# Ledger of designs, part 18: VHH binders against Phototropic-responsive NPH3 family protein NPY3 (NPY3)

Target 1, 272 residues: Phototropic-responsive NPH3 family protein NPY3 (NPY3), of Arabidopsis thaliana (Mouse-ear cress) (q9fn09r205to476)
Amino acid sequence: DWWVEDLAELSIDLFKRVVSTIRRKGGVLPEVIGEALEVYAAKRIPGFMIQNDDNDDEEDVMEQRSLLETLVSMLPSEKQSVSCGFLIKLLKSSVSFECGEEERKELSRRIGEKLEEANVGDLLIRAPEGGETVYDIDIVETLIDEFVTQTEKRDELDCSDDINDSSKANVAKLIDGYLAEISRIETNLSTTKFITIAEKVSTFPRQSHDGVYRAIDMFLKQHPGITKSEKKSSSKLMDCRKLSPEACAHAVQNERLPLRVVVQILFFEQVR
Below, E stands for the ipSAE of ESMFold2; O stands for the ipSAE of OpenDDE; V2 stands for 0.75 times the mean of E and O plus 0.25 times the DockQ between their complexes.

## First folded at step 10 (VHH; framework vhh_enristomig)

Design d6 (from a2 with T53E; at its last look DockQ between E and O 0.76; V2 from the best seeds 0.67)
Fold by ESMFold2, look of step 10:
Structure d6 (fold): chain B 272 residues (1-272), chain A 118 residues (1-118)
Amino acid sequence: as target 1 above (272 residues)
Amino acid sequence: EVQLLESGGGEVQPGGSLRLSCAASGFTFSDYWISWYRQAPGKQREWVSTIYEGDSTNYAESVKGRFTISRDNAKNTLYLQMSSLRAEDTAVYYCAKETWDSGEFDYWGQGTLVTVKP
């Protein structure tokens, strides 16, 4: 086994020099370089691996920013070299240490490239202090936009592959779960924000719309003060024809749904 | 008949590891969100971790980085791999099938006791 942990003991300047030399020589897989970066980040960046409360240490923010920007610059370009979870931790740190826009944009691009590998928990990113919401929803919207942009580019190049549809399906499931969780947590989540995010993935393939239904129902449950128009707009996100029989049975008894939606579900069940 | 059966609990030293299992019958895990909860003596039940339809996950802050939820859909079994255990992790652990409404559970297991020695 080569000495990934020993490299984490080096100063950032020495670490960069050693890794750069190894990369030039070409004797190490990109995945091993990625592992070295992750181990280094875990040891040298305060609170990187485990969420800290927003307790600032006395560390020099400029020094930590420089360290983080150096690590981002060292990321191998190969998609498989680093995990999506590691990239998201880097993004979280980059916001905390106010890294440059170039680094954050590159991280967002890399995360969007493999967003289907993210977990719902990864997307629950703390918002800056004093905001309306506990979690930063706009940063997640950016990640989804990057994913959509990249999939649209692949479609334009006629790279027809079942992998692209599988990736979209996985992101749809991820975002359905994310929307349900932020709806449960965020009492101040606007209907406009909920719909905007949901619509970005609304055309992605799904085996059923049960996940969309769960997210809508959670939103309605946790935001009882929304208007009739807002309920209607939120409910349009799901195609009631694509609900499973179990979801239909629940939905027809669900007093949170607009009555017209319930009637549509009943009508569809009758003619099916 | 829906049943959930937890197992794998026991006594461990601080810093030790355990793997909990939850065997399901009467439904298929892959179709639902399944969660682990725990209840320490004299305290309310608290959420530990959830696995979603796409096998995406989420964890409570108190266990993040130490616990890993997973499932084997072929065996209809949920797992919780626990590492770096602390005295605070002592509790009865339950798996639960979430209802369509968040925060409601139609089905709970019987629980399995985890004791971490002080």
Scores: ipSAE 0.576, ipTM 0.821, lowest interface PAE 1.8, mean pLDDT 84
Fold by OpenDDE, look of step 10:
Structure d6 (fold): chain B 272 residues (1-272), chain A 118 residues (1-118)
Amino acid sequence: as target 1 above (272 residues)
Amino acid sequence: EVQLLESGGGEVQPGGSLRLSCAASGFTFSDYWISWYRQAPGKQREWVSTIYEGDSTNYAESVKGRFTISRDNAKNTLYLQMSSLRAEDTAVYYCAKETWDSGEFDYWGQGTLVTVKP
């Protein structure tokens, strides 16, 4: 809608008032409100669309924090009112500007409801400076937890098991990809954190464990000093029976894997 | 034998759009990560975008919001939809297949040239 652009020219206070008035009067779809918020954020929040490393002064950060918190408070309650991508952008910015915990929780909850719509890139969220990791891995854990919580709620409301399984399968693939990627780029990823995240989706339905294998292999490659026990624990995340022939062919030659796992793979290949 | 063949390159004006294709063969297409890279004259090859298992995606910051990676598993074809093209997007674009070894990409196509000029 053409008027959405005009609203983006307003101060945050005036914008909030106008949007509130529009909502009270009715006649505007929640999706349109969501669009207005997204357009406003894109225009008024520096680096919202493309994160840059530009360090704003403290005053600017506070202003941006307040702006974001306001926008979060204005989000329509309807699930389809805003895109997962927009929510992710809000979350990324909320972390960057150190927004309040409540706002971050709300965003995480909303994203959790739509987690299957997220991409690996979406889950690569920059941690604040000074942390142990460049990326905030804990927030991804939170998103998964929210997803699980939401799926359980839906199950209680008699949603079709099929839909939930499909959603879980998609999220499993997403997280497998994420774990592989984060293992590659985050050198300080701990074994405990890796396993913790992986375990959250380990029971999700999968046709193939190729993604899990990829993640495990990437992790092991980047962590040559892990203990035998840790190696074993990480490898247990994978069901060797669910590897593709191509993955199996690679895995049986993989010196990073425990010997027991390799033997298992060989055994199952013979039974095929 | 793994084969990748890029196509769709050409000359476009700034702000224009272009769609690249990468035809793949010799492997189970849907099981692998596939990426786009580009190399401008005199510059190093740089990562552009990756499509993961389940068609999840990731983009370089320089192309985020402008480029879209996708694939058709039935056709074993990778795509890169480019919009709002800029002069700095001028490069030879390559598609790359990952290996199982730590997610490295070591199979490359011959590339297709994209030139953005006024």
Scores: ipSAE 0.703, ipTM 0.881, lowest interface PAE 0.7, mean pLDDT 91
ESMFold2 (binder alone), look of step 10: mean pLDDT 78; pTM 0.786

## First folded at step 11 (VHH; framework vhh_enristomig)

Design f1 (from d1 with K64E; at its last look DockQ between E and O 0.28; V2 from the best seeds 0.00; counts 0 for: pae E 10.7 > 2)
Fold by OpenDDE, look of step 11:
Structure f1 (fold): chain B 272 residues (1-272), chain A 118 residues (1-118)
Amino acid sequence: as target 1 above (272 residues)
Amino acid sequence: EVQLLESGGGEVQPGGSLRLSCAASGFTFSSYWISWYRQAPGKQREWVSTIYTGDSTNYAESVEGRFTISRDNAKNTLYLQMSSLRAEDTAVYYCAKETWDSGEFDYWGQGTLVTVKP
C-alpha cells in the first residue's frame, strides 16, 4: 500500500500513534501492519537489511535500541502478520543494539513458531562485541527451544502429528546445515555447545543423517585437539544406519572418527 | 564422470528476473552440497548460495531476499531463481559441487553469463 511508504517518513512516536490509531479503527489487515513495520525498520534502522559492522556512537545505539524495542512492541499478535525473515532481522538487530531481554524473548518466541522457514544464514547471528565468539550460538539454542515448546503446544491442540513431524524434519535439516557452517567459521565453538545444539534436534525425524555427519566431521576437522571422549560424544549424534552410501564411503576412511564408529559403519554396510 | 552444466543466463533489465539451471550427472545429486558462485568482470569469484543436504539453504548478504536456490533431485538439477536483478549482479554464474570436506570443491560448471543492463 502506498501509505506504508509515507508512514516510514514519520518519527517513531508519530508512527506509533498513527499505527495505533489505524489498528483501533479496524479494517486494516495484520499483514499490512506487519508490512508497515518492516518498511519502517528497513528505512530507519541502520544496517537492518545488510548488517554493517559500523559501530555507531553510543547515543545512536540507544536511539536505535529504543526504536527497535518500540517496533517489537507494535508487532501484531497474528502469526502470519510478519515474515520469519523480518523477525530474524529484528532479532539480529536486537542483539546488536543490546535490546532488552523481553524484546529478544518475544522475537525468539515468534521465530520459534516459524523456525522451519529460516535458512542457515538466518541463524548466523552476530554476538555483541567483546564476546568469546563472533556468533551468538546461545540464541540459536533459544530458538530451537522455542520451536520445541511451540510444537508441543500445537500437538496438544491439533493432534496433527504429521505436520509437526514435517516441521521437525525441516528444522533438523536446518540445524544440521547450521552446525556444519558454524563449525567451519566459528573457531571458538566449544564441544559442549556443539553437542548441546545438536542434541536438541537429535530425536527429530530424518531420512538421512548425512547432514549430521557432515556437521560432526566439520567440527572434528576444526577441533583436532578434542579428547577421545568428546569425539565419541559428538559421533553419537548420528545414526550410522541412516548414512547414504556416499557418506559411508567417506566415513570409513575418515581418520577423525572414532574407530568404533567406523567399525559400526562397516558392519552395517555388510548387512545391507 | 561428474558433470555440471549451467544454463539460463542471458540479458535482463534491472528489476528483472532470471532462472538459472545446473544439470548434474555422475554422482548422487541429493547427497552433496551444491553452491552457486559468480564472477564479475575484473572481480574475484564470489560465493552466492549453497543448498545443503536436506535442502536447507544459505545466501550471500548481497543476494539475500532476491535469490532462491533450490533443486530437483529427480531431475538432478540445481536452480537459482533470481529476482530484482541489479547491474552489480552481472557475472558469469557457476555451479560447484562440494566434496564431503566442506569448503572444498571438486567440480565446477562452465558457467552461464548473466548481464543486467538497461
Scores: ipSAE 0.898, ipTM 0.957, lowest interface PAE 0.4, mean pLDDT 92
Fold by ESMFold2, look of step 11:
Structure f1 (fold): chain B 272 residues (1-272), chain A 118 residues (1-118)
Amino acid sequence: as target 1 above (272 residues)
Amino acid sequence: EVQLLESGGGEVQPGGSLRLSCAASGFTFSSYWISWYRQAPGKQREWVSTIYTGDSTNYAESVEGRFTISRDNAKNTLYLQMSSLRAEDTAVYYCAKETWDSGEFDYWGQGTLVTVKP
């Protein structure tokens, strides 16, 4: 809609007033309001598409924080009004501009409703300064917990195993990919944190455990200082029976895996 | 069966731009690291860029700032946007699916030729 782009040239105060008036009068779908917010954010928030916290001007940070908090307050409540990708970009900006915890909690709740729509790159959210990791892993745990909570509510009401199983399968694939990527990046990712995240989705349906295997292998490759006990605990996350022939062939040659795991793969391969 | 098909190569003047594509099939495209490599006449094949499962990227120093790797998981297609091309960028460009470790590959495409006129 052309009027959406024209509104993005307004100051936030005028934008808010116009959008509020349009919503009060009705006749505009929530999706169009969501589009207006997204276009405005993309144009007026520096670095909205890519998280960036290189701003030493505190007045500019406060201005952007206020702008962002206003946009979050204007989000239509309807689930279909905004995309998961947009919500995650708002969350990333909220971290960069140090928005209030209530805004972050509401964004996390809404992202959790739509988490199956996210990509791994969406989940790479910069951690606060001074942390042990480049990316914030705790915020991703929160998003997964919100998804689990929302899925439990849907199960109680709808009792549909196809729709929820498809959503859970997509999230399992997402989190397996996320674990592989964060393992590649973060030398300080603890075994406990890796396992905690993996366990949140461990019962979700998967076509194979190849993604779980890849996440474990990346973790082992990038964390050579972990103990033998920790290697064993991490390796238990995958079900060797569910590995594809390609994954089995790779795994039996993989010196990073505990010998017991390799033996189990060979045993199940022969019984198969 | 894994298939990788590169396209988009051609002749270009120094300073010009070109966009390469790699159509992929036979594997879960978004779950693996996918890379561009190139081989200039008379030289060894060299790594150009990799896109990781989270869509984060890495580049060889010789192309950083000039090339951009991306992918479209819905189309199972890898891209390499090349700008500010130089004569030394002349090569056959290949896309490759990594096995399970960075740096080892089980499948390569046939390649697409990029020629930058001296």
Scores: ipSAE 0.005, ipTM 0.334, lowest interface PAE 10.7, mean pLDDT 82
ESMFold2 (binder alone), look of step 11: mean pLDDT 80; pTM 0.800

Design f2 (from d1 with T53E; at its last look DockQ between E and O 0.73; V2 from the best seeds 0.73)
Fold by OpenDDE, look of step 11:
Structure f2 (fold): chain B 272 residues (1-272), chain A 118 residues (1-118)
Amino acid sequence: as target 1 above (272 residues)
Amino acid sequence: EVQLLESGGGEVQPGGSLRLSCAASGFTFSSYWISWYRQAPGKQREWVSTIYEGDSTNYAESVKGRFTISRDNAKNTLYLQMSSLRAEDTAVYYCAKETWDSGEFDYWGQGTLVTVKP
């Protein structure tokens, strides 16, 4: 809509007032409101579309924080009013600008409802500067928790077990990919954190555990000094029976895996 | 034998669009990570995009919002839709197959040249 672009030229206060008035009058779809917010964010928030490492001064950060918090407060309640991508961008910015906990929680909740629509790149959320990790892994844990919470609520409302299983399967694949990628790029990823995240989706339906195997192997490769116990714990995340033949062929030769796991894989191959 | 064959490169004006293809064979296509890399003249090869198992994706910051990686598993073909092309996008583009050895890529296509110039 042509007026959406015009609204993006307004100050945040005026924008808020106009949008509120429009909403009160009715006749505008929540999706259009969502679009207006997205266009406004893209125009008014530096680095919103593309993360720029531009160090804003403290005053600018405060202004951006306030802006983001305002936009979050304006989000329509309808689930389909905004895209998962837009929500993720808001979340990334909210972390960067150190927005309030309530706003981050709200965004996490909303993203959790649509987590299957996210990509691995979406989950690579930069942590504030000065932290132990480059990426905020805790926020991903939160997103998964929200997803689980939301799926449970849906199950209570709709007996559609099939839809939830499909969503869970998709999220499992997503998280497997994320864990592999974060293991590769985040050198300070702890064994505990890796396992914690992986365990959250370990019970999700999967046709294949190739994804989780990749994640485990990547983690082990990047952590050669972990204890036998930790290695064992991480390897337990994988069901050896659900590996593809190609994965099995690799795994049986993988010196990073516990011997017990290798033996299990060999055993199951023989009974196939 | 694993084979990757890139196509779709060519000359395009700034702001233009191109779609690259990578035809894959010799492995279970849908089970592997596949990535696009590019190498500009006189520069090192750089990562562009990856498609993961389940078709989740990741992009370099330089191409985010402009490029889209996708695949057709039925055709064993990887795609890179490029839009809003810039001069700095000029490079030979390669598709790469992941190894099972923890995120490494060992199979590369021959590449396809993309030239962005007025």
Scores: ipSAE 0.874, ipTM 0.946, lowest interface PAE 0.5, mean pLDDT 92
Fold by ESMFold2, look of step 11:
Structure f2 (fold): chain B 272 residues (1-272), chain A 118 residues (1-118)
Amino acid sequence: as target 1 above (272 residues)
Amino acid sequence: EVQLLESGGGEVQPGGSLRLSCAASGFTFSSYWISWYRQAPGKQREWVSTIYEGDSTNYAESVKGRFTISRDNAKNTLYLQMSSLRAEDTAVYYCAKETWDSGEFDYWGQGTLVTVKP
């Protein structure tokens, strides 16, 4: 793998030719090709590791767009060749440099294949400058849709093994955490958007609904101006019977919750 | 009783590495968000990193790519692997158990000092 660092010194055209030749010859694992792409991107794309909003040179944008599109075209098809985190960084850069729709679609598809490997921090993707929100929520919605679509295909093939359920459980935890964080950050997050995202994963297995409760409570805390009807709608996302004793203890003293929800929690605690 | 005990601090050279630990007890460790915070001399306490249910993570921009948070739920231990350390990383590092929403802390550790020599 010493050659990986040396390849990152090459121009993009020469890098592509060398990598293409290596792939045609065979005998190199796709993971090594993925590493070469990641090292190259980290060295050659300004701000790739840390998003930076200072690049407004139009000529630089066009050059970086071309470089990025070339790297995306070189991604090995093997699922294990690149990490989910790397794919998400490529997607972030693709939006910043206005890459073509084809590249964005392919990145989204590949991220969806392995969404359970993402971290909450990966999903906190900065919105374009001048946007209404700090973070781009729509792009995350697309990634969740890709994951859901692909898990539905696996269910149709009757490949309902424990790996598929484990993936769904991990994504549910991920999205619960994401919703909690975006609710804290985005004062203008609508109840409709919150519920739409939460419902995409609402049927996924969870050991408990404590994560869902946390997301709901953070939403209510940060959005005190929502209507009573909206509070009721968001609160229906959780199954009160699936709250842990600690979550129940917190919830029954929580003045942000509708009283009917508090009463339901007390009732189920009594019978449990 | 909830207990959080940090360890692993010390002096390091710039560019060096250090691993902090936080031994936890008295709560369902895997079910809570656990965070690292730090406080430099004369500065306000600042967030460093959080580990969520399911062990998903998030980092402050100042430490992304250099620090790695993790935990071992079997040992009830939180870790912070720090690399490429800089002078501005000098601080007392605390682990903290979050409540159900960010920004409220039920419990804090006593802290462990990290000093990066200039």
Scores: ipSAE 0.671, ipTM 0.858, lowest interface PAE 1.2, mean pLDDT 85
ESMFold2 (binder alone), look of step 11: mean pLDDT 79; pTM 0.789
ESMFold2, look of step 13: ipSAE 0.597; ipTM 0.831
ESMFold2 (binder alone), look of step 13: mean pLDDT 78; pTM 0.788
OpenDDE, look of step 13: ipSAE 0.853; ipTM 0.938

Design f3 (from d1 with G103D; at its last look DockQ between E and O 0.06; V2 from the best seeds 0.00; counts 0 for: pae E 14.1 > 2, placed apart)
Fold by ESMFold2, look of step 11:
Structure f3 (fold): chain B 272 residues (1-272), chain A 118 residues (1-118)
Amino acid sequence: as target 1 above (272 residues)
Amino acid sequence: EVQLLESGGGEVQPGGSLRLSCAASGFTFSSYWISWYRQAPGKQREWVSTIYTGDSTNYAESVKGRFTISRDNAKNTLYLQMSSLRAEDTAVYYCAKETWDSDEFDYWGQGTLVTVKP
């Protein structure tokens, strides 16, 4: 839309007034309002496409914080009005410019509503300075919690299980992939954090447990110093009976797995 | 079916050279990270070198400047040119198809033995 680009030239105060007027008059779909917000953010927020954690201008941070908070307040409530990717970019920027907790909580809630639309790369959010890890794992945990909470509400309201099962399956696949990737790149990922995240989606439907196995194996490969007890706890996340023949073949030769698990896989392979 | 067959190993004098080959089949060779690993007697497998999908390369510090990884996508063959060999390089060398893609697993060859005489 032509007017979207023109609106991005306006100050935030004028932008807000124009958009509010357009919404009040009607005849413009929420999706178009979402587009206007996204174009505005892309033009006016420095580093919106990539997270920038090298801001030392306190005045600029305060101004950008106010801008972000205003844009969040303008988000249409309709689920399809904004993409999950856009919401995640807003969340990343809100961390960089230290937006208030209420805005970050609202963004997390909105992302949770459509978490199945995210990619693994979207979830790789840099942690604030002074954290234990390079990537913020706690924020991803929050996003999963929001998804789980909202799914529980839908179950209470007797929503269609087909819709919930598809969404849950997609999120399980996403989180299995995220666990594999964060295990690969984050040397300070604890066993407790890995298991906590995996357990949040452990009951979700999966076509197989190959993704779970892959995540466990990546974690073991990149964290060789963990204890025998930690290896056992991590390995319990997968159901060996749900591994494909390819995964079983890989696992039985995998020296990183506890011997008990390898024997269990061999036993089920013979019975199958 | 994925197949990786290493060859070119053998016995060599210190300071000598060898060229290892890995014939690959059963997958689109150019679409994957392909690596060399090695395992000395009584030690854990150790990463040696990787060639990425864009043909950029990376090496373990212990072999930089002495080893060169390359591949010929038309022949589905991975190479490791080894020079200035030392006794510490004695190991079984493995070719590996590596992926960080979801839904895929690493595959390993059977290995080829390189022995550098004292």
Scores: ipSAE 0.000, ipTM 0.204, lowest interface PAE 14.1, mean pLDDT 82
Fold by OpenDDE, look of step 11:
Structure f3 (fold): chain B 272 residues (1-272), chain A 118 residues (1-118)
Amino acid sequence: as target 1 above (272 residues)
Amino acid sequence: EVQLLESGGGEVQPGGSLRLSCAASGFTFSSYWISWYRQAPGKQREWVSTIYTGDSTNYAESVKGRFTISRDNAKNTLYLQMSSLRAEDTAVYYCAKETWDSDEFDYWGQGTLVTVKP
């Protein structure tokens, strides 16, 4: 809509007023409101579309923080009013600009409702500078928690078990990919954090555990100094019976895996 | 023998769409990470997209929202749906199979040329 672009030229205060008025009058779909917010964010928030680390001016950061918080407060309540991608961008920016906890929680909640729509890159959220890790892994835990909470609520409302299972399966795949990727790129990923995230989805339905195996292997590869206990704990995240023949072939030769796990895989291969 | 064969490239106008295919053989297709790369004239090869084991996906920022990577495991075929194509998307597109360790590529296709011009 042509007017959406025009609204993006307004100050945030005026924008808020106009959108509020439009909403009060009715006749505009929540999706259109969502679109207006997205267009506004893209135009008014530097680096919103392409995360640039160059916001060095504290004053600018405060302004952007306020802007983001305002936009979050304007989000329509309807689940389909905004895209998962837009919410993720808001969340990434909210972390970068150190927005209030309430806004981040709200975004996390909303993303949790749509987590199956996210891709691995969406979950690579940069942590504020000076932290122990380059990426905020805790936020991903939060997103998964929100997803679980929302799924449970749906179950209470007699939603079809099939839909929830499909959603869980998709989220499991997503997190498997995420864990593999974050293990590769985040050198300071702790064993505890890896396991914590993985455990959040360990019970989710999977046709194959090849994904989680790859995550585990990548983690082990990047952490050669972990204890035997930690190695064992990490390896427990996969069901050896659910590995493909190709994965099994790799795993039995994998010196990073505990011997017990290798033996288990060999055993199951023989009985297959 | 592992083989990757790209197809679907061609000439398209800005804003147009193309769908690339990568036919794979010689390995358990669904078990591996497969990626799309592209190389523009005079530029270095750059990562475009990856599909992970389990079919989760990742995208370069430059193509996010415009490109979609997918695969059909029954057909052993990788796809790249490209939309809203731009001049800067002009390149030879390659599919690459990652090793199981996901830190190297052991096989590359021959590439397919995508040209975006008015």
Scores: ipSAE 0.897, ipTM 0.957, lowest interface PAE 0.4, mean pLDDT 92
ESMFold2 (binder alone), look of step 11: mean pLDDT 80; pTM 0.805

